# VH-VL binders against Putative bifunctional riboflavin kinase/FMN adenylyltransferase (ribF), part 7

Target 1, 179 residues: Putative bifunctional riboflavin kinase/FMN adenylyltransferase (ribF), of Geobacillus thermodenitrificans (a4it50)
Amino acid sequence: MKVHEANQGLTLPGSVVAIGAFDGVHQGHQAVLRQAVERSRQLGVESVAYTIDPPPRCRFQGSRMLTTLQEKLDRFAVLGLNHAVVAHFDERYAARRVDAFIRELTALNPREVIVGQDFRFGRNREGDVALLRRHFPVRIVQTVCCADGQRISSTRIRELIERGEWEQSTVLLGWPLSS

## First folded at step 17 (VH-VL; from v1 with heavy chain Y52W)

Design w6
Fold by OpenDDE, look of step 18:
Order: sequence, then C-alpha cells, then structure tokens
Structure w6 (fold): chain C 179 residues (1-179), chain A 117 residues (1-117), chain B 107 residues (1-107)
Amino acid sequence: as target 1 above (179 residues)
Amino acid sequence: QVQLQQWGAGLLKPSETLSLTCAVYGGSISYYYWSWIRQPPGKGLEWIGYIWHSGTTDYNPSLKSRVTISVDTSKNQFSLKLNSVTAADTAVYYCARDWGLYAFDIWGQGSLVTVSS
Amino acid sequence: DIQMTQSPTSLSASVGDRVTITCRASQGIHSWLAWYQQKPEKAPKSLIYKASSLQSGVPSRFSGSGSGTDFTLTISSLQPEDFATYYCLQYDEYPWTFGQGTRLEIK
C-alpha cells in the first residue's frame, strides 16, 4: 500500500475511495474499507482510503485514540487498500470549505465514493452525503451492529476500554487492542 | 442557465452603510458559495467575502470588521452590508457564484456605489 | 495574502496576433489559477480555471498553462472581440486574490 499526504499530488485515472477517520479500524470501518476494495476490483481501478488523523474527537476533545496512524495504515494494508491518503486534522483543516474537500477528491477521479452512515465533512460538518452525491457516485455502507443489536462505534469501544471490558472491545474492533 | 441580478445603493455619504442584494435565478442558492467582489474605478478586483447557504461566512481580512454578508434562502437571495463607508469604498460591486473547482463562474451585472460628501 | 503579479500591465496587438499574458504568484498555488476577461462596464467573464481548463463556451483560441507560481494565458490568434482587460485569480488560499490586470488594446 502506498501512503500519501493529502493534497500532495496524488492523481489517479480512476479509483474507489473510502472516507473516514477510521479510528480503530473497527468492524464498522472494515465494512466500508472492504467494500471499497471489492468495488475497486470489480471496476478495475485502485482503492483509496482517505483518512483523517488525528480523529477530530481526539484533536479537540482529548478523547482516547484507539489506533495510532501507523497501526491504522497497517490495518488498511491488511484489508487490501492500494492507497492511503492521510489528512492532518488541525484547525486549518477543520475550517476548510466543503468544496475544498470536493476539489481534493476530484484529483482521485473517484468512480465511487464509499462512506459510512451519517458521514459529514467540511467546516462545521456542513457537507453531507447529498452534497457529495452531486459530484461523485456515493455508496453508503449500512451501520454494522454487534450481536446485541447495538451499533459498533469508536465511541463505544473507547467506553468499553475505559471500563476494562477488554474482551468486548476486542470483539468490536476485530483486532487486538492497541497499546 | 443560472443568472444573478443585483440591486441596491448608488450614492452614499461617508459613514453610511452600503447595502446590496443579489438574487439567483434559474437555480437554487443551495450547494454553492456566493461571494461579493468589488472594483474601484479604473482599478483591479478585490474579493470581499463569501457565504454558504446555511449562513456560514468568511471575509477578506481587509474588510472583515465592516462587512456582513447574509442569505435568505426563502427568497433565493444574498446580501452585502458594508458599514462606515468612505471614498475608498467607491467601486462597482459584483455578486458571484464561487466553487472551489471553478472559482467565480457566474457574475451579477455589477452595482456602482459612489461615496461622496 | 498571496500576491499575483501580471505582465505586461498593458499590451498593444493586432488582429491575428499571438498574445501571451503572464501571471506570477508570490507563493506556490498549485494549479488553482483562473483567468478572466473584462470589457468596459461589464462584469468579468471566466475564461480558464484550474490553470489550463477552458471554461464552457470559451473559444479554443484561448489557452492557459503553468503550475506552481508561473502561469500564462495565450490567445493564439487575436480577434476583434478579444480586446479587453484580463485578470488572473488565485483561488488556492483565502483570501482569493486577483492580479492587477492586463489591458489588451488594439494597435
């Protein structure tokens, strides 16, 4: 897998792009990423994981990071992604217009963009899937739930870890717990 | 097919407030940014600021303290207010649609605002 | 702010001439450079976006090139309707900034 910094000149003739913070690369994230890989193969293009690091909640709210950037990238590689684009999330990035993100994605020539439910982007999270669909074909991956019917989320995993629920958190992650 | 038509102001005295409105025809103001640009007589162009349809704005630092851009989605319009005008604010003011890929691609016809004692 | 410097400030040419206008940015702006044409008492008209992409409806005699800091607008064969003032615009970083303009006059 090739790793790129956001807006550093990566151009592709076509791609399938999965977008998300992907903190922990938990089972819900894996569903998005695996679908990107599968679709890219079907379409004969390369797959891209566009990710933000650190996660917004970690950057501005001090939340625990589930996965280091390197761990995240390693897991992307295991899942079969051809490219990882890493955007450094800071105040400047958070202040970007929604069309700045659209412009950035355009360079990847997405044949399909794959996101999770409730995906938002841009300043004040003003960008939504509807906006994204005005520019790219977008596929929404349904929320992955655990056995008890609850949504698998990074937030939930953080809470489990904080409570010392190691077995449960590991199950939801789908990977060994990070240090 | 989208067209912009603007109106308002004309002749102002120093310290007054400039007020211009731009209406979007042939399409919705949604999903685009909308900017104001001005051009003093015989001079170049200066970006003033933009607004998103939800009301999010950003302004040129040179004018930020005096500028307010607003949007009325129900009327498919957005407006510019510039407080405490001086002779230096004399210019033709343009509204425009802007988008990161294309920059300013649609313009209003312009409104001359003259500030004179 | 990013400063855009156009050259020349003014230019005289004849119909049929090849005309070149340059724009230099004070820092790298990648390819986020646009060209506009403005006729007297009219709003600017978009010609080129993303340094080299021709805006819809613009004649093919117009072309743009460049990346980074140096950009060029070229009119391959000047037509009577092309006499106007031309502006470059960087829209890589806010505030977006224009060049000072190039006045293209008939010789």
Scores: ipSAE 0.885, ipTM 0.935, lowest interface PAE 0.6, mean pLDDT 95
Fold by ESMFold2, look of step 18:
Structure w6 (fold): chain C 179 residues (1-179), chain A 117 residues (1-117), chain B 107 residues (1-107)
Amino acid sequence: as target 1 above (179 residues)
Amino acid sequence: QVQLQQWGAGLLKPSETLSLTCAVYGGSISYYYWSWIRQPPGKGLEWIGYIWHSGTTDYNPSLKSRVTISVDTSKNQFSLKLNSVTAADTAVYYCARDWGLYAFDIWGQGSLVTVSS
Amino acid sequence: DIQMTQSPTSLSASVGDRVTITCRASQGIHSWLAWYQQKPEKAPKSLIYKASSLQSGVPSRFSGSGSGTDFTLTISSLQPEDFATYYCLQYDEYPWTFGQGTRLEIK
């Protein structure tokens, strides 16, 4: 797997791009990332995980990261991604015009872009799925739920860890807890 | 094909407010940035500012204290106001479509604004 | 702000000449450079985007090259309608900035 910074100028002749913070690379993330790998193979193009580091909630809300960046990248590699593009999330990145993000994705020549249903980007969250669809084919990922009907999320996993519910947190995460 | 048409007052006295409107034909104003650019007689081009269809703006620092750009998505139009003009504001003013892939790719016809000396 | 410097500021040439105009950025802008042609009392016309991509409807005698900080617009065989002022624009980083212009005149 090759790792790139978002401002590095990676170009590809085609790709399937999954976009997200992917904190912890939990079971819900794994479903999305495996779908990206499978779709890329079906289409004869490379798979890309476009990820933000640190996650916006960790940067602005103080939430604990479930993985270091390197741990997240190692997990992407285990899942079979061809590339990871890492965007450093700071005040400058958050203030960018929406076309800065579109420009980055355009260089990857996505045959599909995979995002969550509430995906937003760019200054004042002005970028949305409708904008993405003007430029790329977009697939929206459905919520993955655990057995009790609650969604699998990094927030839920942090909550389980805080309560000391180690077995259930490990099941939702799908990896050993970080050292 | 998208076309831009602009109109507004062409002759002003010092201290008045410049006001121009740009209408978008053959396409929607949504999902692009829209800029104003000016050119004093015999001189180069100066970017004034842009607007997104949500109303979010950014302005050239040299003009920021005097400039306001507005958008009306229901009319498919955006506008420029420049307060407290002086003779130095005499220029041809252009509206333009503004997008990070193609730069300023579509321009209005231009509006000459003359501020008496 | 990124400063764009065009060279020369003006030049004279004859129909049929090969003309080159250079644009230099104060920092790297990758390939996010556009070229415009402007005739008197007319709006600028887009010629080249992304350093070397020819805008639709633009004659093939126009070409662009370069990356990083140094860019060139070339007219391979000058025609009477090509006498105009040419501007480069960097659009890598906001605010986008124009070069000062190059006036191409009949010798």
Scores: ipSAE 0.741, ipTM 0.864, lowest interface PAE 0.9, mean pLDDT 90

## First folded at step 18 (VH-VL; from w6 with heavy chain I106Y, light chain H30R)

Design y1
Fold by ESMFold2, look of step 19:
Structure y1 (fold): chain C 179 residues (1-179), chain A 117 residues (1-117), chain B 107 residues (1-107)
Amino acid sequence: as target 1 above (179 residues)
Amino acid sequence: QVQLQQWGAGLLKPSETLSLTCAVYGGSISYYYWSWIRQPPGKGLEWIGYIWHSGTTDYNPSLKSRVTISVDTSKNQFSLKLNSVTAADTAVYYCARDWGLYAFDYWGQGSLVTVSS
Amino acid sequence: DIQMTQSPTSLSASVGDRVTITCRASQGIRSWLAWYQQKPEKAPKSLIYKASSLQSGVPSRFSGSGSGTDFTLTISSLQPEDFATYYCLQYDEYPWTFGQGTRLEIK
C-alpha cells in the first residue's frame, strides 16, 4: 500500500475512493473499505482510502483517538487498499473552499466515490453529496449495525471503553484495542 | 454556453457607493463561486472577492473594509458594492464564474466605472 | 500573496511568427496556472487552464507548459486575431493573482 499526503498531487488513471475519518477502522468501516477494494477490482482500477488525521471529533471535541495514524494505515493495508491519502485536519483545512477537495479527488480519476449519507466538506460545511455527484459517480454507504440493531460507530466504541466494557468494544471494533 | 451580463451606474463622485449587478444566463448560479475583478485603465487585473451561492464570501484584504458581495439565487444574480470610492477606484469591473478546476472561465462584458474629481 | 511575473512586458511580432510568453510564480503553484487573452474594450478570454489544458474552442496553435514556478504560453504560428494582451493567473491559493500582462503587437 502506498501512503500519500493529500496535497502531493497523486494522479491515477482510475480509482475507487472511500472517504472518511475511519477512526479505529471498526467493523462498519471495514465493510465500506472492503467494498471499495472489491469495486476497484471489478472496475480494474486502484482502491484509495482518503482519510483525515486527526479525526474531526478528536480535533474539535477532544475525543480519544481509537488508533494512531500508523495503526489506522496498517489496518488499511491489511484490508487490501492500494493507496491511502492522508489529509492533515486543522483550522486551515476546515476553512478551504469546496473546490479544493474537488481538485484532490479529480486527480484520482474516481470511477466511484464512496461516502456516508451526511458527508460534508469545505468551509462552513458547504460541500455536500449533491456537489460531489456533479463531478463523480457517488455511492452512499449504509449504516452498519450489530446484531442488536445498534449502530457501530467510533462514538459507541469510545463509550463502551469509558465504561470498561472491553469485550463488547473489541467485538464492535474488530481489532485489539490500541494504546 | 453560460453567459454573464452586468449592469450598474458608470459615473460616481468621490465618497459614493459603487453598485453593480451580474446576471447569469444559460446555467445555474448554484454550486459555483462567483467573483468580481477590476482593471484600472491601462493596468492589470485585480481580484476583488467571491461569493458562494449560500452567501459565504471572501474579499481581497486591500478592499475588505469597503466591499460587499451579495447573491440572489432566485434571480440568478450576484452583485458588488464598493463604499467610499475615490478616483483610484476608476476601472472596468468584471463579474466572472470562479471554479478551482477552470479558474475564471466565464466573464461578464465589463462595466466602466469612473470616479470624478 | 503569490506574485506572478510575466516576461516580456511587451513584444512585437509578425503574422506567422512563433511567440512565447513566460510567467514565473514567487512560490510553487504546482500546475494551477491559467492563461487569458484580452483585446481592447473586451473581457479576458480563457485560453488555458491547469498549465497545459486547452480551453474549449481555443485554436490548437495555443499551448501551455510548465509546472512549479515557471510556465510558458506558446503561439506556434501567429494569426492577425492573436494581437492582444495576455495574462497569466495562479489559482493554487487564494487570493488568486494575475501577472502584470504581456502586450503582443504587430511588427
Scores: ipSAE 0.773, ipTM 0.884, lowest interface PAE 0.8, mean pLDDT 90
Fold by OpenDDE, look of step 18:
Structure y1 (fold): chain C 179 residues (1-179), chain A 117 residues (1-117), chain B 107 residues (1-107)
Amino acid sequence: as target 1 above (179 residues)
Amino acid sequence: QVQLQQWGAGLLKPSETLSLTCAVYGGSISYYYWSWIRQPPGKGLEWIGYIWHSGTTDYNPSLKSRVTISVDTSKNQFSLKLNSVTAADTAVYYCARDWGLYAFDYWGQGSLVTVSS
Amino acid sequence: DIQMTQSPTSLSASVGDRVTITCRASQGIRSWLAWYQQKPEKAPKSLIYKASSLQSGVPSRFSGSGSGTDFTLTISSLQPEDFATYYCLQYDEYPWTFGQGTRLEIK
């Protein structure tokens, strides 16, 4: 897997792009990423994971980071992604207009963009799937739930870890717990 | 095809407030940014600021303290207010649609605003 | 702010001439450079975006090139309707900034 910095000139003739913070690369994230890999193979293009580091909640809310960037990238590689694009998340990035993000994605020539439910982007989270669909074919991956019917989320995993519920955390994560 | 039509007072005294409105026809203001640009007589162009259809704004630092851009989605319009005008604010003011891929692609016809004692 | 410097400030040419206008940015703007044409008492008209992409409806005699800091607008064969003022615009970073303009006059 090739790793790229966001907005640093990566250009592809076509791609399938999965977008998300992907903190922990948990089971829900894996569904998105695996679909990107599968679709890319079907379409004969390369797959891209566009991710943000650090995760927004970690940067501005002090939340626990589930995985380091390297761990995240390693997991992307295991899942079969051809490319990882990493955006450094700071105040400047958070202040970007939605069309700046669209402009950035355009360089990847997305044949399909794959996101989770409730995906938002850009300044004040003003960009939504509807906006994204105005520019790219977008596939929304259905929310992955655990056995008890609850949504698998990084937030939930963090809470489980904080409570010392290691087995449950590992199950939802789908990977060994990070140090 | 999108068309922009603008209007507002053309003659002001110093210290007054400039007020211009731009109406969008042939399309919705939703999912676009809208900017104001001005051009003093015989001079170049200066970007003033933009607004997202939900109301998020950003202004040129040179004018930020005096500029307010607003949007009325129900009327498909957005407006410019510039406080405490001086002779230096005499210019043709343009409204425009802007987008990161294409920059300014649709423009209003322009409004001459003259500040004179 | 990013400063855009156009050259020349003005030039005279004849119909059929090849004309080149240059624009230099004070810092790298990648390919986020647009060219506009403005006629007297009219709003600017978009010619080129992303340094080299021709805007819809614009004659093919117009072309743009460059990246980084140096950009050029070329009119391969000047037509009577092309006499106007031309502006470059960087839209890589806010505030977006225009060049000072190039006035293209009839010789």
Scores: ipSAE 0.883, ipTM 0.935, lowest interface PAE 0.6, mean pLDDT 95

## First folded at step 19 (VH-VL; from y1 with light chain Y94T)

Design z3
Fold by ESMFold2, last read:
Structure z3 (fold): chain C 179 residues (1-179), chain A 117 residues (1-117), chain B 107 residues (1-107)
Amino acid sequence: as target 1 above (179 residues)
Amino acid sequence: QVQLQQWGAGLLKPSETLSLTCAVYGGSISYYYWSWIRQPPGKGLEWIGYIWHSGTTDYNPSLKSRVTISVDTSKNQFSLKLNSVTAADTAVYYCARDWGLYAFDYWGQGSLVTVSS
Amino acid sequence: DIQMTQSPTSLSASVGDRVTITCRASQGIRSWLAWYQQKPEKAPKSLIYKASSLQSGVPSRFSGSGSGTDFTLTISSLQPEDFATYYCLQYDETPWTFGQGTRLEIK
C-alpha cells in the first residue's frame, strides 16, 4: 500500500475512493473499505482510502482517537487498499474552499466515490453529497448495525471503552483495542 | 452557455458607495463561487473577493474593510458594494464565475465606475 | 500574497512569429495557473487553465507549460487577432493574483 499526503497530490488513471475519518477502522468501516477494494478489482482500477488525520471530532471536540495514524494505515493495508491519501486536519484545512477537495478527487479519476450519508466538506461544511454527485459517481454507505440493532460507530465504541466494556467494544471494533 | 450580465453605478462622488449587480443566465448560481474583479484604466486586474451560493465570502485583504459581496439565489444574482469610494476606485468592474478547476471561465461585460476627483 | 511577475512587459512581433510570454510565481502554485487574453474595451478571455489545458474554442496555436513557479504561454504562429494584452492568474491560494500583463503589439 502506498501512503500519500493530500497536499502533495496523487494522480491515477482511475480509482474507487472511500472517504472518511475511519477512526478505529471498525467493522462498519471495514465493510465499506472491503467494498471499495472489491469494486476496484471489478473495474480494473486502484482502490484509495482518503482519510482525515486527526479525525474532525477529535480535533474539534477533544474526543480520543481509537487508533494512531500508523495503526489506521496498517489496518487499511490488511484490508487490501492500494493507496491511502492522508489529509492533515487543522484550521487551514477546515477553511478550504469546497473545490480544493474536488481538485484532489478529480486527480484520482474516480469511477466511484464512497461516502457516508451525512458527509460534508470544506469551509462551513458547505460541500455536500449533492455537490460531489455533480462531479463523480457517488455511492452512499449504508449504516452497519450490530446484533442488537444499534449502529456501529466510533462514538459508541469510545463510550464502551470509557465505561470499561472491553468485550463489547472489541466486538464492534473488530480489532484488538489500541493501547 | 452561461452568461453574466452586470449593471449598477457609473458616476460617483467621493465617500459614496459603489453598488453593482450581476445576473447569471443559462446556469444556476448554486455550486460555484462568484467573484468580482476590477481594472483601473490602463492598468492590470485586481481580484476583489468571492461568494459561495450560501453567502460565505472571502475578500482581498487590501479592500476587505470596505467591501461587501452578497448573493440572492432566488434571483440568480450576486452583488458588490464598496464603501467610501475615492478616485483610486475608478475602474472597470467585472463579475466572473470562479471555480477551482477552470479559474474564471465566464465574465460579465464590465461596468465602468468613475469616482470624481 | 503570491506575487506574479510576467516577462516581458511588452513586445513587438510580426504575423507568423513564434512568441513566448513567461510568468513567475513568488512561491509554488503547483499547476494552478491560468492565461487570459484581453483586447481593448473587452473582458478578459480564458485561454489556458491548469497551466497547460487549452480552453474550449481556443486555437491550437496557443499552448501553456510549466509547474511550480515558472510558466510559459506560447503562440506558435502569430495571427493578426492575437495582438492583445495577456495576463497570467494564480488560483492556488487566495487572494487570487494576476500578473501585471504583457502587451503584444504588431511590429
Scores: ipSAE 0.793, ipTM 0.901, lowest interface PAE 0.8, mean pLDDT 91
Fold by OpenDDE, last read:
Structure z3 (fold): chain C 179 residues (1-179), chain A 117 residues (1-117), chain B 107 residues (1-107)
Amino acid sequence: as target 1 above (179 residues)
Amino acid sequence: QVQLQQWGAGLLKPSETLSLTCAVYGGSISYYYWSWIRQPPGKGLEWIGYIWHSGTTDYNPSLKSRVTISVDTSKNQFSLKLNSVTAADTAVYYCARDWGLYAFDYWGQGSLVTVSS
Amino acid sequence: DIQMTQSPTSLSASVGDRVTITCRASQGIRSWLAWYQQKPEKAPKSLIYKASSLQSGVPSRFSGSGSGTDFTLTISSLQPEDFATYYCLQYDETPWTFGQGTRLEIK
């Protein structure tokens, strides 16, 4: 897998792009990423994981980071992604217009963009899936739930870890957490 | 096809407030940025500011302290207010659709605003 | 602010001539440069976006080139309706800024 910094010149003739913070790369994230790899193979294009680091909740709310960037990238590679694009998430990035993000994605020539149900982007999270669909084909991956029917989320995993529920956290992650 | 139509007062005295409105036809104001641009007589173009359909704005630093752009999605309109005008604010003011891929692709017909004592 | 230096400020040409207008940015703006045509008492009209993409409905005699800091608008064969003022615009970083304009007049 090739790792790229956002807006550093990556151009592709076509791609399938999965977008998200992917903190923890838990089972819900894996569903999105695996879908991107599968679709890229079906369409005969390369797969891209577009991610931000640190995660917004960590940057603005001081939440615990579940995975380091390197751990995230390692998981992307294991899942078969051809490219990872990493955007440094700070006030400058968060202040970008929604069309700045659209311009950035355009360089990847997305045949399909894959996101989670609650995906937002741009300044004040003003960009939504409806906006993306005006410019790209977009696939929304449904939320993945655990055996008890509850949603798998980074927030829930953080809470479990903070409570010392390590076994449950590992189950939701789908892989052992190193830190 | 998108069309922009402008209206507002054209003659002001110094210290008054400029007020212009731009209506969008043939398309929704949603999911676009909308800008105001002005052009003094015989001079070039100056970008004033933009607004996102939900109300988020950004202004040219040269005018930021005096400019307010607002949007009314229910009317498919957006407006410009410029406070404390002087003769230097005499210009033709244009509204335009503002999008990062195309820049300003649709323009209003322009509104001449003259500031005179 | 990014300054856009447009040249020449004025240009006299004849119908059928090849005309070139240049625009230089004070810093790199990648390809986020647009060209506009403005006729007297009319709003500017979009000609080129993203440095080299022709706006819909614009004649093919208009073309744009360049990236980074140096950009060019070319009219391959000037037509009578092309006499106007032309402006470049950078829209890479706010505030958006225009060149000073090039007045293209008939010789």
Scores: ipSAE 0.903, ipTM 0.944, lowest interface PAE 0.5, mean pLDDT 96
Fold by ESMFold2, look of step 19:
Structure z3 (fold): chain C 179 residues (1-179), chain A 117 residues (1-117), chain B 107 residues (1-107)
Amino acid sequence: as target 1 above (179 residues)
Amino acid sequence: QVQLQQWGAGLLKPSETLSLTCAVYGGSISYYYWSWIRQPPGKGLEWIGYIWHSGTTDYNPSLKSRVTISVDTSKNQFSLKLNSVTAADTAVYYCARDWGLYAFDYWGQGSLVTVSS
Amino acid sequence: DIQMTQSPTSLSASVGDRVTITCRASQGIRSWLAWYQQKPEKAPKSLIYKASSLQSGVPSRFSGSGSGTDFTLTISSLQPEDFATYYCLQYDETPWTFGQGTRLEIK
């Protein structure tokens, strides 16, 4: 797997791009990332995980990261991604115009862009899926739930870890705990 | 084909407020930024600021204290106000479509604004 | 703020000449540079975006090159309608800034 900084301007002749913070690369994230790998193989193009570091909740809200950046990248590699594009998340990145993100994606020549239902980007969260669809084919992946119907999320996993509920947190993650 | 048409007062006295409006035809105002640019007589071009259809703006620091750009998506229009004008604000003012892939690809016809002494 | 410096400030040429105009940025702007043509009492007309991409309807005699800080606009065989003032624009980082212009005159 090749790792790139977002500002380096990676250019590809075609791709399938999955976008997200992917904190912990939990089983919900894995569903998204596996779809990107599978679709890229079907289309004969490379798969890309576009991710931000640190996750916005960790930067602005003090939430604990479920993984280091390197651990997240290692998990992408295990899942079979060809590339990871890492955007450094800070106040400047959060204030960018929406077309800064469109520029970065355009260079990847996506055959498909895979996002969650409520994906937002850019200053004041003004970029949305409708804007993405003006420029790229977009596939929306539904929220993944565990067998009891509860949503798999980084927030829930952090809460379970804080309560010492290690078995359940590991099940939702799908990986050994980082610390 | 996208076309921009602009209008507003062309002659002002010092301390008055410059006010211009730009209407967009042949396309939606949504999903692009919209900028104002000015050009003093015989001089180069200066970017004033932009607006997104949500109302989010960014302004040239040289003008930020006096500038307001507004948008009315229901009318497919955006506008410029520049407070407390002086003779230095005499210029042709242009509206333009603003997009990170294409820069300013469509321009209004220009409005000469003269500030008397 | 990113300063854009054009060279030359003015230039005289004949129909059929090859003309080059340069633009230098005070810091790297990657390839986010555009070129505009402006005739008297008219709005600027987009020629080139992203340093080298020709705008729709612009004749192929216009071309652009460069990245980082140094950029060039070339007119391969000057035509009578090409006598105008040319501006570069950086659109990498706000405030968006123009070069001071290059006036291209008939000799």
Scores: ipSAE 0.799, ipTM 0.902, lowest interface PAE 0.7, mean pLDDT 91
Fold by OpenDDE, fold request of step 23:
Parts: structure tokens; C-alpha cells; sequence
Structure z3 (fold): chain C 179 residues (1-179), chain A 117 residues (1-117), chain B 107 residues (1-107)
């Protein structure tokens, strides 16, 4: 897998782009990423994981990061992504207009964009899937739930880890817990 | 086809407030940014600021302290207010559709605002 | 702010001439450069966006090139209706900034 910094010149003739913070690359994230890989193969284009680091909750709320950037990238590679684009998430990035993100994606010539439910982007999270669909074909991956019917989320995993629920955390994460 | 139509007062005295409105036809105001640009007589163009349909704005630092851009999604309009005008604010003011891929692709007809004692 | 410097400030040419206008940015703006044509008492008209993409309805004699800091607008064969003032615009980083303009006059 090739790793790129956002807006550093990666151009593709076509791609399938999965977008998200993907903190932990948990089972819900894997569904999005696996879909991107599968669709890229079906369409005969390369797959891209567009991610931000650090995750917004970590940057602004001080939440525990589930995975380091390197761990995230390693997991992307395991899942079969051809490219990872990493955007440094800070106040400047968070202040970007929605069209700044959209035009950034144009360089990847997305044949399809894969996102999770409730995906938002741009300043104040003003960009939504409806806006994104005005520019790219967008596929929303259904939320992945655990055995008890609850949505698998980074927040849930953090809570479990904080409570010492290692086994359950590992199950939801889908990977061994990071040291 | 998108069209922008402007209106507002064209003659002001120093210290008054400039007020212009731009109406968008042929498309929803909700999918693009909207900017104001001005051009003093015989001079170049200066970007003033933009607005998103939610009310999010950004202004040129040169005018930020005096500028307010607002939007009325129910009327598909956005407006410009510039406080404490001086002769230096005499210019033709343009509204424009503002999008990161195309820059300013649709423009209003312009509004001449003259500030004189 | 990013400064945009156009060259030349004014240019005299004849119908049929090949005309070139340049624009230099004070820092890299990638390809986020647009060109506008403005005629007297009219609003600017979009010609080129993203450095080299021709706006819809614009004659093919207009073309844009460049990336980074140096950009060029070319009119391959000047027509009578092309005499106007031309502006470049960077829209990579706010505040958006225009070049000072190039006045294209009849020789």
C-alpha cells in the first residue's frame, strides 16, 4: 500500500475512495474499507482510504486514540487498500470549506465514494452525503452492530477499554488491542 | 440557468452603511458558496467575503471589521453590509457564485456605490 | 495573503495575433487559478478555471496553462470582441486574490 499526504500530488485515473477517521479500524470501519476494496476490484480501479489524523475527537475532546497512524495504515494494508491518503487534522483542516474537500477528491477521480452513515465533512460538518452525491457516486455502508444489537463505534470501544473489558473490546475492534 | 440579480442604494454619505442584496435564480442557494467582490473605478477586483447557506462566513481581512454578509434561504438571497463607509469604498460591487472547482462562475450585474460628502 | 502579479499591465495587439498574458503567484497555488475577461461596465466573465479548464461557452481560442506559481492565458488568434481587461484569480487560499489586470487594446 502506498501512503500519501493529502494534497501532495496523488492523482489517479479512477478510484474507489473510502473516507473516514477510521480510529481503531474496527469492524464498522472494516465494512466501509472492505466495500471500497471490493468495489475497486469490480470496477477495475485502485482503492483509496482517505483518512484524517488525529481523529477529531482526539484532537478536540482529548479522547484516547485507539490506534496510532502507523497501526491504522498497517490495518489498511491488511484489508487490501492500494492507497492511503492521510490528512493532518487540525484547526486549519477543520476550517476548510466543503468544496475544498470536494475538489481535493477530484484528483482521485472517484468512480465511487464509500462512507459510513452520518458522514459529514468540511467546516462545521456542513457537508453531507447529499452534497457529496452532487459530485460523486456515493455508497453508504450500513452500520455494523455487535451481538447485543448496539452499533460498533470507536466511542463504544474506548468505553469498554476504559472499563477493562478487553475481550469484548477485541471482538468489536476485530484486531488485537494495541499496546 | 443560474442568474444573479442585485439591488441596493447607490449613493451614500461617509459613515453610512452600504447595503446590497443579491437574488439567485435558476438554482438553490444551498449548494454553493456566495461571494461579494468589489471594484473601485478604474481599478482591479477585491474579494470581500463569502457565505454558506447555514450562515457561515469568511471575510477579507482588509474589510472584516466592517463587513457582514447574510443569507436568506427562504428568499434565495444573500446580502452585503459594509459599515462606516468612506470615499475609498466607492466601487462597483458584484455578487457571485463561489465554488472551489470553478471559482466565480456566475456574477450579478454589479451595483455602483458612490460615497461622497 | 497571496499576491498575484500579472504581466503585462497593458498590451496592444491586432486582430489575428497570438496573445499571451502571464500571472505569477507569490506562493504555490497548485492549479487553483482562474482567468476572467471584463469589458467596460460589465461584470467579469469566467474564461478558465483550474488553470487550464475552459469554461462552458468560451471559445477554444482561449487556453490556460501552468501550475504552482506561474500561469499563462493564451489567445491563439485575437478577435475583435477579445479586446478587454483580463484578470487572474487565485482561489487556493483565502482571501481570494486577483491579479492587477491586463488591459488588451487595439494596436
Amino acid sequence: as target 1 above (179 residues)
Amino acid sequence: QVQLQQWGAGLLKPSETLSLTCAVYGGSISYYYWSWIRQPPGKGLEWIGYIWHSGTTDYNPSLKSRVTISVDTSKNQFSLKLNSVTAADTAVYYCARDWGLYAFDYWGQGSLVTVSS
Amino acid sequence: DIQMTQSPTSLSASVGDRVTITCRASQGIRSWLAWYQQKPEKAPKSLIYKASSLQSGVPSRFSGSGSGTDFTLTISSLQPEDFATYYCLQYDETPWTFGQGTRLEIK
Scores: ipSAE 0.908, ipTM 0.946, lowest interface PAE 0.5, mean pLDDT 96

